# VHH binders against Actin patches distal protein 1 (APD1): the designs that were tried, part 17

Target 1, 316 residues: Actin patches distal protein 1 (APD1), of Saccharomyces cerevisiae (p38281)
Amino acid sequence: MAFLNIFKQKRGDEASQLSAKGREEISQSIKICKSDDAANEHSCSGDCKTEIEEGEQAFAKLKIEHETPLLNSSKTPKIHFVVPTSQIDWQHDACLEDPKSVQYKISQWCDKNSAKFSNVGTGKTLNCAVSSLPKDIMDIDVMRGTKNNVLILPYFIWLNDLRSDDVEATLDGLVPDLLDENISREKLLETRPNVAVARERAFVFICSHTTRDKRCGITAPYLKKVFDSKLQEHGLYRDNSDYRAEGVKIAFVNHVGGHKFAANVQIYLRNPNTLIWLGRVTPTIVPSIVEHLIVPEEPTLPFPEKVRCIKKYQSW
Key: E = the ipSAE of ESMFold2; O = the ipSAE of OpenDDE; V2 = 0.75 times the mean of E and O plus 0.25 times the DockQ between their complexes.

## First folded at step 4 (VHH; framework vhh_8cml_1)

Design c8e (at its last look DockQ between E and O 0.05; V2 from the best seeds 0.00; counts 0 for: pae E 18.1 > 2, placed apart)
Fold by ESMFold2, look of step 4:
Structure c8e (fold): chain B 316 residues (1-316), chain A 125 residues (1-125)
Amino acid sequence: as target 1 above (316 residues)
Amino acid sequence: EVQLVESGGGLVQPGGSLRLSCAASGFTFSSYAMGWFRQAPGQEREFVALISWSGDSTDYSDSAKGRFTISRDNAKNTVYLQMNSLKPEDTGVYFCAADYYDSWDYFNPAEYDYWGQGTQVTVSS
């Protein structure tokens, strides 16, 4: 029966899409697992195993693009501003819906200043994203959208109590300092009382923006359940009310581009300071991602063919 | 429903001019960077011009620079491409495209969220 072999071969060919040159490129940022990714996958029991099975059934209904090689299908950020909204879906123009909002002002600032920083630091883009991270519903100005805390990656810092009218002046001062190799993290924090260290060892962002593409909205919750379950086994899970240090925060994020490569998962590791952006992530591979990439002090990458982009940033 | 509708294409002699328009609906036009691309028979889509969401910056391909001018009217939700000194090599289908995130790689068609169906431009004697 040649037809069955053809179907298996076509699905198994994703690993072969990554060239030796592409594998070398990835290895500059992270050690690739030496053994078969499937052989290194860890078991998941109870609710986790059931969540994987349910997720795989949902994924099987979706038309996910599997033929295009993923490497370099996205660009690494120079700075990624992540704004809490307590939401998992947004209007199509998530950052630009409300001109008075913090995310609107940051998005405008990024657009105006992208060329000015094109040859400074590592990474390519200045980006503003919104996320399911919690906002302070007890603060009237936060509820109105004119004040917020903003996560700034890959620097693992929070810019707290940022008012929308202060965004331009604040970022005009802060961003050059972040990109200056001669300014230490300690020195920068010492002079800026509204900037604090993000204490998580990692952030995992899963694209959930249903309004832009329903594949993201369908896949994201299934992935989050498996990530949450596996991280709980390691004592590393941090929900929205858990501020303990050294954990992992899983959150949903708005459109990241390439929704035909769902599910999109952006993983920021604090140490070594690395972004790994994965596409075509399925529930089945999540345990291996957690066990090899997120939990260990010295991470390894089990699925290099799923990398859309990767960057190891300098520690500061 | 998002729509980008190009118009203004046609047949023109070498050295002539055309003005392309792209009318946008179903999204917040003023929040998007807008680009023009073209595709000749048997070729990949290639970048022609970009204008930022505010209209305060533009860029052009080497072949378009000095001859083409991109502009936008946010009140009319329309982006324009004024094409002067047209050459036979400018022949192709011209597409309007919208990019919310103003990606650094704006030459790459894969970075754009929305596309029009295109308008034919033919430059021939």
Scores: ipSAE 0.000, ipTM 0.154, lowest interface PAE 18.1, mean pLDDT 84
Fold by OpenDDE, look of step 4:
Structure c8e (fold): chain B 316 residues (1-316), chain A 125 residues (1-125)
Amino acid sequence: as target 1 above (316 residues)
Amino acid sequence: EVQLVESGGGLVQPGGSLRLSCAASGFTFSSYAMGWFRQAPGQEREFVALISWSGDSTDYSDSAKGRFTISRDNAKNTVYLQMNSLKPEDTGVYFCAADYYDSWDYFNPAEYDYWGQGTQVTVSS
């Protein structure tokens, strides 16, 4: 009982960091849940509780910055390319490890074209990330990095069998179409046989980039455990071999910025099409995130003070 | 009390070498990225080198690349800067700094939590 109270006190301080204006801003994108509701539905199974406790103990040893307001501390992606690597850690420059890789080419493309699309569509940045999502280990070109499937968020589509040599040409055509509000998903799918719809109802990315920051490396596994446990309770957990639709995928990602606000968690909801980027996520609050934000058909946001950025995108 | 104490500075001729050390205390050294900065007279403090907490990642300023090597010994709570092929332009006070990786902008001194007092490096014929 006493341990839970210590964590409540820290919550009070953080809650005060979100202004009324900030709350209003967030409310434009997603409904904020009542504080009482967020606090009460932390119930998880016995195993989940243990995982939370273990995680909290680990978190307590970490230096996390708690004074700086989080809202608008990150930029909302216009397009987030997520490349599977089956890894949980990467070199410092994760996308730049191999110049022949798909992620390298995408990263370079993003850099080159960022200005071109700055005023097009919703969001600010073109980002390429590497993730723990599984790569096809049976494909030699994938193993070589010269080919890969790429998840494209917030559009919830996969670009399949993308070759590094074709990245520029492919994205030169695809990205404008994605950003064109007049082009429907259906039309996109019809015209591009290598594009498929992601089956997941949500993606949760947790920064685990240990090489960049120890805090990320330490926090990410604990959070994932709690997420997985809670999602299992709701039948939303999906392992790499589970192809059932409407699941939630939890994956690790490379550096997303703001390590001082560890743990960083990016949540992409398909419906409504919304990104919620959270900082200072702790194991204790993960059940609430799942119960209020991920599980319901009408999501509500617990702990709005933890939002670094939020954006509702066009529904597809 | 947090302390960063630089040592190893001195006078060296062009083309010479120095090895700087920074001994850290009062904080969990192994959890911090460590950086070296330098400040020439009348100039702003500038980034020289960075090493991740694990030592697996390093980065250098353009001027330092190929000449300087940053390393660390977590068991000794010490970060090092091996400086080779020193030039007169390398003259300045060298500072050790500690922080977590907060962003990609680790070139910014403002991102660092702790600083040493600095050690003077003078490269002169």
Scores: ipSAE 0.032, ipTM 0.449, lowest interface PAE 4.3, mean pLDDT 89
ESMFold2 (binder alone), look of step 4: mean pLDDT 86; pTM 0.867

Design c8f (at its last look DockQ between E and O 0.65; V2 from the best seeds 0.00; counts 0 for: pae E 8.8 > 2, unsure alone 64.3 < 65)
Fold by ESMFold2, look of step 4:
Structure c8f (fold): chain B 316 residues (1-316), chain A 125 residues (1-125)
Amino acid sequence: as target 1 above (316 residues)
Amino acid sequence: EVQLVESGGGLVQPGGSLRLSCAASGRTFSSYAMGWFRQAPGQEREFVALISWSGDSTDYSDSAKGRFTISRDNAKNTVYLQMNSLKPEDTGVYFCAADLEYYGWGYLEPEYDYWGQGTQVTVSS
C-alpha cells in the first residue's frame, strides 16, 4: 500500500529518469538510501496519517510535470538570503513589492554583484527570497519594511537589525568575508556584533508562492502539516515562536525557478552543511525524507530522482 | 503571459558578426532575467548568455565569452545578443527565454518559463 499513489503515475516512471551519471553526481554530496529502505513508509499515526491522505487527494487533482528529469534543473546558491515577512504569498515579483524594503535592496545588491563573485566560493548564484519566517511587528521600522533580520544560508547566520539604506554597505563588506575560506565563523562573529548564529540544525523551505504558481500554493500547506507532525514525533519541531536550539524550522518561501516541478522543497542541513533541493515532493514521501534525511546524524537521501540540485558546502 | 519574438538571424561567413533581438510583449519587461540559448540539429539546447533583470550583471557560456555580448533596453522591452567572430560551431537556432523571477540568475533551461520560437543562425562559407 505504500506505493498506492506512486502506482497512479504509470506514464514516465520518474525513478527510471535518473541516469547513472546523475546518481554518481548526487552521491558526491550525500549517501543515497538503499532502495528497500526508501520504499518503506515510516509509521505515521493520528493527524499525520490523515494529513497525508488529505494531501494526496489534493495533489491528485493537479497537473504536475513528470517527464523532464529533475537533476540540474536549478542552480545551487553561493548565498541564499531569506527575508522574514510573516506571509505565505506575495506579489508576482515578491522581493520587488516595495522599493524601500530590505528585500528589494538585497535583490538589487545581488543583481549588481552576481558576476563579481562568479569564480569565488562554492555554489553558483546570489539569491534573495522572502519567507513566512516571522518579523517583529512591534518594531515600527520593521512594519514599514525598512528594517529586518535576514537569514543567510548556507552559513546558518542571522544578520540582525539590517536597515534597507544600509544593505549595500553591509553586504559589500560581509559577503566577501563569508566567501573567504580563511575567515572562520568565530572570527566573523567576533568582529560583527549584528551577526548571530542560526541555532537550527536544519531549515526546510516549501515553495508557497500562489500568485506565481497556483500549484505551489495548493501543495505547500499539506506538505508542511506532514513535516510538522513527523518532526514533532522526534522533538525537533520548531514553530515561529519556538527558538530552542537544534530543532528544525519549516517555513514557506517564494519560488526560485522551475514552477512546473511542484512541490518544491529546499532543505538546508547544518552538519554536514548541505543543500538538497527536491522537486515533485508529495505528502506520501515526507515521512521517509524526515526519517532518512533530516533526523539522523548521518543523513541519507531516499529519493535521488527528485533532486533538482544538491551541494555539500565546505565546513566554515 | 509573456510573448517573446526573436529576430536578426541569418547566413553569415566565419569571422562575421550578427546581432539578434528579442522583443517581449505582455508584462513589464524590467522584472525578468533574460537568457539566450541555442540548439544545433540533433543536439540538446544549450546555454549561451544571461542578463539580470536590471541589466547590471551578465554571464556567458565558455564558448561565448569574449565573442558575444548580451544587453537589454528595458524601455523597449528588448534584449539583444551581439555575436562577433562567428564560427561554424555557432550554427543553430537561437532562442530567447525569460525567467519571471526578479532576481533570476539562471543558466539552466528549466529555470526559464517563457520561450521564443527561435531564429536561425547559419555560419558557413
Scores: ipSAE 0.012, ipTM 0.446, lowest interface PAE 8.8, mean pLDDT 83
Fold by OpenDDE, look of step 4:
Structure c8f (fold): chain B 316 residues (1-316), chain A 125 residues (1-125)
Amino acid sequence: as target 1 above (316 residues)
Amino acid sequence: EVQLVESGGGLVQPGGSLRLSCAASGRTFSSYAMGWFRQAPGQEREFVALISWSGDSTDYSDSAKGRFTISRDNAKNTVYLQMNSLKPEDTGVYFCAADLEYYGWGYLEPEYDYWGQGTQVTVSS
C-alpha cells in the first residue's frame, strides 16, 4: 500500500506539469485515458510484478529530472530511419562510428537534406538511429556494415539490402516519393522492389545507449522486460525470429536525446499512424501503456504528462 | 561531460557586428548539434541559431535570420555565431549549447544537454 502511494505522489507532481493547453494539444492526436482507468486496471502477472519492483528499485537510484515539462521537448520526425545492429549499446557516436556503414551514410544524407525537406510533409526532422533490431548475420556485407535493411518510420516500410554506396542515390529518389502525398503506398511498393511493408502493428524503441548515458543503459532493460511480459499476455510479443504479422517489436535504440528524462520511449503505432514519444517512463506505467495504447484498436494515452512529443501522421 | 565556454561578447553600437565563439571540451564535439541561445534581462532564454554536427544544416530564429550566421569548426571544437546588423533588441547574455541527440536537433532548451556560462552582448548607442 505504501509503495503505491509513493507512485501516486510522483504522479501528481508530474501531472501538474502538463497544462490544459498541453492536454488539449495531445488530445488532438490521441484520446487521453481517464485518470482512473490508467492507474487501476492493468494487472501484470506475478512475474511482471516482480520485474516492475526490481526495475523501480533500480530507477530509484537514478537521478532523473522531474521539474521540466516534457511536452514539446523533442521534435517530431518527418522520417526516422532505423538501422539494425543487433546491439544494445554503441560507441558514443553510434551512427558515425564507421564512415563506410549504411547508418553513417544515412546520417549524412539526413543532415545534408534536412533543410531541403523542412517544409515538406508531416514532421520536422530527418533522423537516423541504430537499434537492437536484428541484422542479417549471415550476410558478410551486413556484418561489415556496408549493407543493411533499414526500417523507415512512420511509413512502416523496410528498405531491404541497402548498400552504403547507394544510400544517397536511393534516398534522393525514395524520400521525395515518401513525402509526396500523391504517391500511394501501393505505387511505391510496385516501383521499388527493395521496399517491403513492415508487418508489425507497432514499434517501441527504448533508448539504451549506455555509453552515452548510464541512465539509459540501466533503465532500458527493465522496461523491455515489462513490455515483453505484458505483450506476451496479449499474444503481441515478437522475438527476432517470429515473423508473424500484427505483433509489437520492442527494440533498443541509440541516444535520442533527453537522457535527463530517462527513460525515453518512442512508440510508433501503425493504426492510427502515430508517434508517441514518452519521457520519464518507469516500469510501473508500462503495463498501462501496453493495455491502453498498444493493445486496443482504438488507442488511448495514459500519462499524457510524460509526452515529449506526439504526432499523428497520414495513414499509409 | 562537455564543457562549453563562450567568448567574443562585448559592447557594440547599433548596426555593428560581433563574432561569438564557443569552445567545447572533449573529443566528441563533431557528434553534437550546437546551438546559440540568448537571454535578455527579465526575459526567458530564447533560441537564436543551431547547426548540425556536420555543419551542413543550420537554422535560425526569425529575429536572427538574415543577420546572424552560425558555423562550426570541428577540428577546433568550436562553434561560432557571426552577428551582423546588431540591434538594441539583441542585447543579452548569449549561451552556447550542445545537443547530444542523434534524433535531430532542437529549438527548445530542454533538447540541449550542455550549456555554457554565457557571454554578454550589449548593443547600445
Scores: ipSAE 0.058, ipTM 0.567, lowest interface PAE 3.4, mean pLDDT 87
ESMFold2 (binder alone), look of step 4: mean pLDDT 78; pTM 0.802

Design c8g (from c8 with L100Y S105L; at its last look DockQ between E and O 0.07; V2 from the best seeds 0.00; counts 0 for: pae E 9.7 > 2, placed apart)
Fold by OpenDDE, look of step 4:
Structure c8g (fold): chain B 316 residues (1-316), chain A 126 residues (1-126)
Amino acid sequence: as target 1 above (316 residues)
Amino acid sequence: EVQLVESGGGLVQPGGSLRLSCAASGRTFSSYAMGWFRQAPGQEREFVALISWSGDSTDYSDSAKGRFTISRDNAKNTVYLQMNSLKPEDTGVYFCAADYEYYGLDYFNPAEYDYWGQGTQVTVSS
């Protein structure tokens, strides 16, 4: 009985950090759960409970910053390029490890073109991330890093078989089209045979970049286990070989910023097209996130005090 | 709020060595990435070195690589910069920085840091 009370007190303090104005801001992008609905109603299966407990024990040993308000502590991406690496950890500069790699070239392109697109479209940043998403291990060029598929969010499209040497030319053409409100998704797909629609209803990225911060490395696996378990209950889990549509993909990503707010979780919903970036995510709240935000057709946000940034994009 | 105080600067001959220290106030030092920057007269502040909160990861400017070593002692709330093989071009005010928020790979950008020291002067001259 005493252990449950310690967790309640910390929650109360965090909730107080979100102002009424902040809550209103969030509400413009997504409906917020009623306080009573968020806490206790959605229990994990027996196995999930054990996972949560183990995770919470691990989390309790970590130094997480709880004083700084989270809202607007991160920048909303304009475009988020996510490159599969099949890895869960990376070198300090994950995208810069290999100058011949696709992620390197994309990162360079983003840096070079950030100013050019600063006032175009929704969002602020052009970002390239590496992820635990599976790369094609049967393709030697992919294994060499000189070729890869790239997930492009929030547009929920794959750029397939992109070669390092073609990154600049490809993105010089593609990105303006993506950011042009007059270009429909259908037209984009028709004109670009190497572009395909992502079939997932949502992507969840958890920062696991241990080399940058061990807190991320420690927290990420525990969160993923709970996410996976809960998604399995709803038939939304997808492993690397499951190509069924309308699933949810949970993946690890490199450093996203704000390790002091570990764990960091980025949730991209396809419909409505929305990014929810959460900080200080703990295993205990993951079931609620899945139940209220991911599973329903009309998502609601539990724990708005965990929001670092939120953005509703144009439906595509 | 984190206060940073640099020390260890001074006059040194080319080829010499200095060790800079930066002491941080507060109990949350171990939650921050720490960086060193320098600014020569009439020039912009430039990145020198970065260390992760745990000390497990470090990075350096091209100029600093092989000559400088960044380290930290979380128990002492202190970050260090060991500078070897100093050159006249290394002359400038060296600043300690904390609270690195990284949304990409641009940790060279001073804007990514929330707290700064007042700086310590390093002069390399014959």
Scores: ipSAE 0.022, ipTM 0.443, lowest interface PAE 4.7, mean pLDDT 88
Fold by ESMFold2, look of step 4:
Structure c8g (fold): chain B 316 residues (1-316), chain A 126 residues (1-126)
Amino acid sequence: as target 1 above (316 residues)
Amino acid sequence: EVQLVESGGGLVQPGGSLRLSCAASGRTFSSYAMGWFRQAPGQEREFVALISWSGDSTDYSDSAKGRFTISRDNAKNTVYLQMNSLKPEDTGVYFCAADYEYYGLDYFNPAEYDYWGQGTQVTVSS
């Protein structure tokens, strides 16, 4: 039937889309919650409940694809460079807006060097993203885009005062050291004064890139409100000006692919060092994500059917 | 930024075969799902075939299934469409398209694809 897929569509049960093999694959990286535990062990009070209701109303207006299994619909990075821009939306190809910018040069470097590291380290790709994390616009070179600090995940470090003209030379040296199992964090920090530890327990990135897809722009703010509220209950919320250690920072990021699987949320946990990339995240499930995945010392994963990819990295 | 260039089109007799190629240049070909679409004169662009970024998953329109095979070579940044048992109804301009890790039912919709080639003409006649 030539148009069967177009003219016959059914929203299916997402939980059933994850095979037993898929669940086993995910379990290699993280312990999976029972469904009853996920539903019964979370709560949200006051304004958070209202924010969930408002968010669900906004989500109900959107066409979100629910029939395709999510697992392995994205690649896990070896290194994920996250560049502050103080913005929540960008041009279509966000890192490529300005050829003189730090993020442009990092993107070029990633493209040029991706094959060279295919057999080294954990994860598959070298990624550059831009984010709503703050930049220091009082520095003229930062304002012009030719200097910035860069967050490097999953290593939980900042590469500070990186000039766009120095990106190639800097990354040519730094990335092999990061991927070398014989170089400890302590040794790398000792020899590189422009590298500092990111002190957050976790980073949560929510795709907000409206120019690429309105679903991301509509969903991201509602999710952030619920995340913020729930993290505040635990004393873990950190806004842009709050650098206290051991908290959680929520930021918006550019398009991550799979916009029809909105909302996309990438969660980097420092310990155990793990990336969990979720799709089809809704305000209703955010409290369970926070309570089981982010807050506990030993995280468990609710809603494994929402995993696009997951990776537990070697300890650092 | 990804640029896509199709080749391999031409004139072929009914029942014949053609192999289309789509060469990609620019960033991270291996991060994209790739599709083929076609457009007959006076008609809307229609889906032909899809291959996931890993190559593990493919899908075809009903008219292509059993006759066409999509494949990719990530080392060469190229996607292919082997078209066998061609019919006059297959005549049209064939476009290669890329979507950043695209997966799902909406892949039939051209608006879901980020990048497009200029197309290559396939004519099945005589």
Scores: ipSAE 0.010, ipTM 0.384, lowest interface PAE 9.7, mean pLDDT 83
ESMFold2 (binder alone), look of step 4: mean pLDDT 79; pTM 0.816

Design c8h (from c8 with R27F S31R; at its last look DockQ between E and O 0.61; V2 from the best seeds 0.00; counts 0 for: pae E 10.5 > 2)
Fold by OpenDDE, look of step 4:
Structure c8h (fold): chain B 316 residues (1-316), chain A 126 residues (1-126)
Amino acid sequence: as target 1 above (316 residues)
Amino acid sequence: EVQLVESGGGLVQPGGSLRLSCAASGFTFSRYAMGWFRQAPGQEREFVALISWSGDSTDYSDSAKGRFTISRDNAKNTVYLQMNSLKPEDTGVYFCAADLEYYGSDYFNPAEYDYWGQGTQVTVSS
């Protein structure tokens, strides 16, 4: 009983940080849950409860900043390139570690072209991240980092077999097309044999970059466990060998910014095409996130006070 | 040892110009985005400008936009801030900072930066 009260108090304080204007802003992108619905209705199974408790204990030992309002504390990506590495942690400079790698070349491209696309499309930044998404370990070039598949969000497409040497030429052609509202996904797929649709209904990225910040390293596994458990209840869990469509992938990512607001969670919904970036995510709220935001055909957002940024993109 | 050493601060009249420099050592400079922050007395440290590791991308605070220019020389491990049309409100200690993961979303947040200089005083006064 006492543990629930501590969480309620912290929740009350955080909720007060979101202004009416902020709520309105969020509501333009996604429906906000009614306060009563978010807290009470979506209990995890017994195993999930245990996981939540363990996680909360771990979280309680961490110094997380709770005073700063989260809304607009991050910039919305225009394009988020996610490179599979099969890793949970990375070097301090994750994307720039190997100049021959796909992620390096993409990062370089993003940097070079940031200004060029600043006023094109929805969102602000061109980002490259590394992820725990599985890389093809049977491909030597992938293992060397000189080739990889790249997930491109929020477009929910895979760029397959991208070589580091071809990154510039490929992206010089692809990105303008992606950002062109007149180019349909179908046309894109027809003209580019190496582009495929991501069949997931959602991607959830949890910052786990321990080398950058131990809080991320500590929090991420606990959150993932709860996400996985809850998704399993709904038949939406997908492991690396499960290729069924309409699942949810939970993956770790390198530093996304805002370690002080750990845990950071980026949720990309395919339909509606929306990014919800959350900070200060705790195990306790994860079931609600899954039940209200991920599982329903019409998503609603629990805990709007945890939103760092939100953006609805064009549907494909 | 990681060091960032700012220089070029001083007293200048309104409308004047200053060029700040920050010399970096002890880390791979070319892998870091470099930022300038400033702190006025009694105020919080605020973002002024950022330049990417390659130098291809820059960003500025609204107050700095159009007046300040950030640049870098990776061969010299130095980042610069050219400040033109200075105003009294630009007065403060200017800090150089290094950020490895600038392509994140919140590079304007001081907490995201890995290394900091000691700062250089800029005073704009008639």
Scores: ipSAE 0.101, ipTM 0.596, lowest interface PAE 3.0, mean pLDDT 89
Fold by ESMFold2, look of step 4:
Structure c8h (fold): chain B 316 residues (1-316), chain A 126 residues (1-126)
Amino acid sequence: as target 1 above (316 residues)
Amino acid sequence: EVQLVESGGGLVQPGGSLRLSCAASGFTFSRYAMGWFRQAPGQEREFVALISWSGDSTDYSDSAKGRFTISRDNAKNTVYLQMNSLKPEDTGVYFCAADLEYYGSDYFNPAEYDYWGQGTQVTVSS
């Protein structure tokens, strides 16, 4: 393919790239907004409008791929391990920075076990990501990288105090149990004292991996500002020191692929348990995403043409 | 300078076999997943096979499954595609590609790969 010819600053109607079959596919997981409703929900008060304008100017300088249809440009995770690092950027091979680290061992486990689970459970892939979520700097083994808590989505659980030397044995037992329809959430929690419920109603991950692709590093902070502002308006914002239940945690992540479709935003809703992975997200559309997709108990999707993949998982 | 160089292509009868090789240089081969793609005339590159950086995990397109085998030799910085029971629809240019962050990605999508070879022609015809 001739990628340089594709990176014109502005391409026409992105919405037309989503076929009727593609819309029907998305509709199986989530109700799609009427176009008029999506457009009407762009308001911000105070500093938010300035944040959107600043973000749009920064985005306008970037070569973002606009011609390839986004649907099915990524695969739905079966399990997404998210490792706190308190960082917003990482080396190019983010999970592989330190061979003794928890994320390195999880990445190895995912690599070794990808085929084993390919036909089991809901979703397609085993993902390991690192994130800006906070790590416990009061624990010396956590500071050394050999111990951590790990968020496991779409199951909305924390696997606490996981030592890097224990990753293989722990995941060899835990993952089959997570995928076993005969093991209830209640039973899993009862038999595994290091597993706890994640109390957030949603997680929003924005790819920030500057070392891998500068577009992610440039776009992510602008998106986070707008997300934060809109979530604050609804009392749902949770910064790293705010542990109140039922809020929304937004964090930076090294995303798995498709950097040219920046900005990438992965949204995990707890109930209904749904992943919506969006590409080409801009500051302008963030208010509508928050108002329609994140805040309501019955979410609707305002920009179906921006879906890279979507999955409604089994409820626990 | 990163280089991926395919070899082993050629003309073969339906039902025949070929073994493709891809020699890599200029990067740390053992940290990259390797894939094979093919491109028929007038079509986009399509996924054929993937092998993880350790070699412990592989995946194949529906058309390749059961007939093709991907393998790698990290000591020789080389990935292979053994193609058996070849069909006319397998005709095309075969490319190897390298992906640092393959796991959890859409490795069926050519846009996810960091490095590409120049390709080798495979023609299946009587």
Scores: ipSAE 0.000, ipTM 0.384, lowest interface PAE 10.5, mean pLDDT 84
ESMFold2 (binder alone), look of step 4: mean pLDDT 84; pTM 0.853

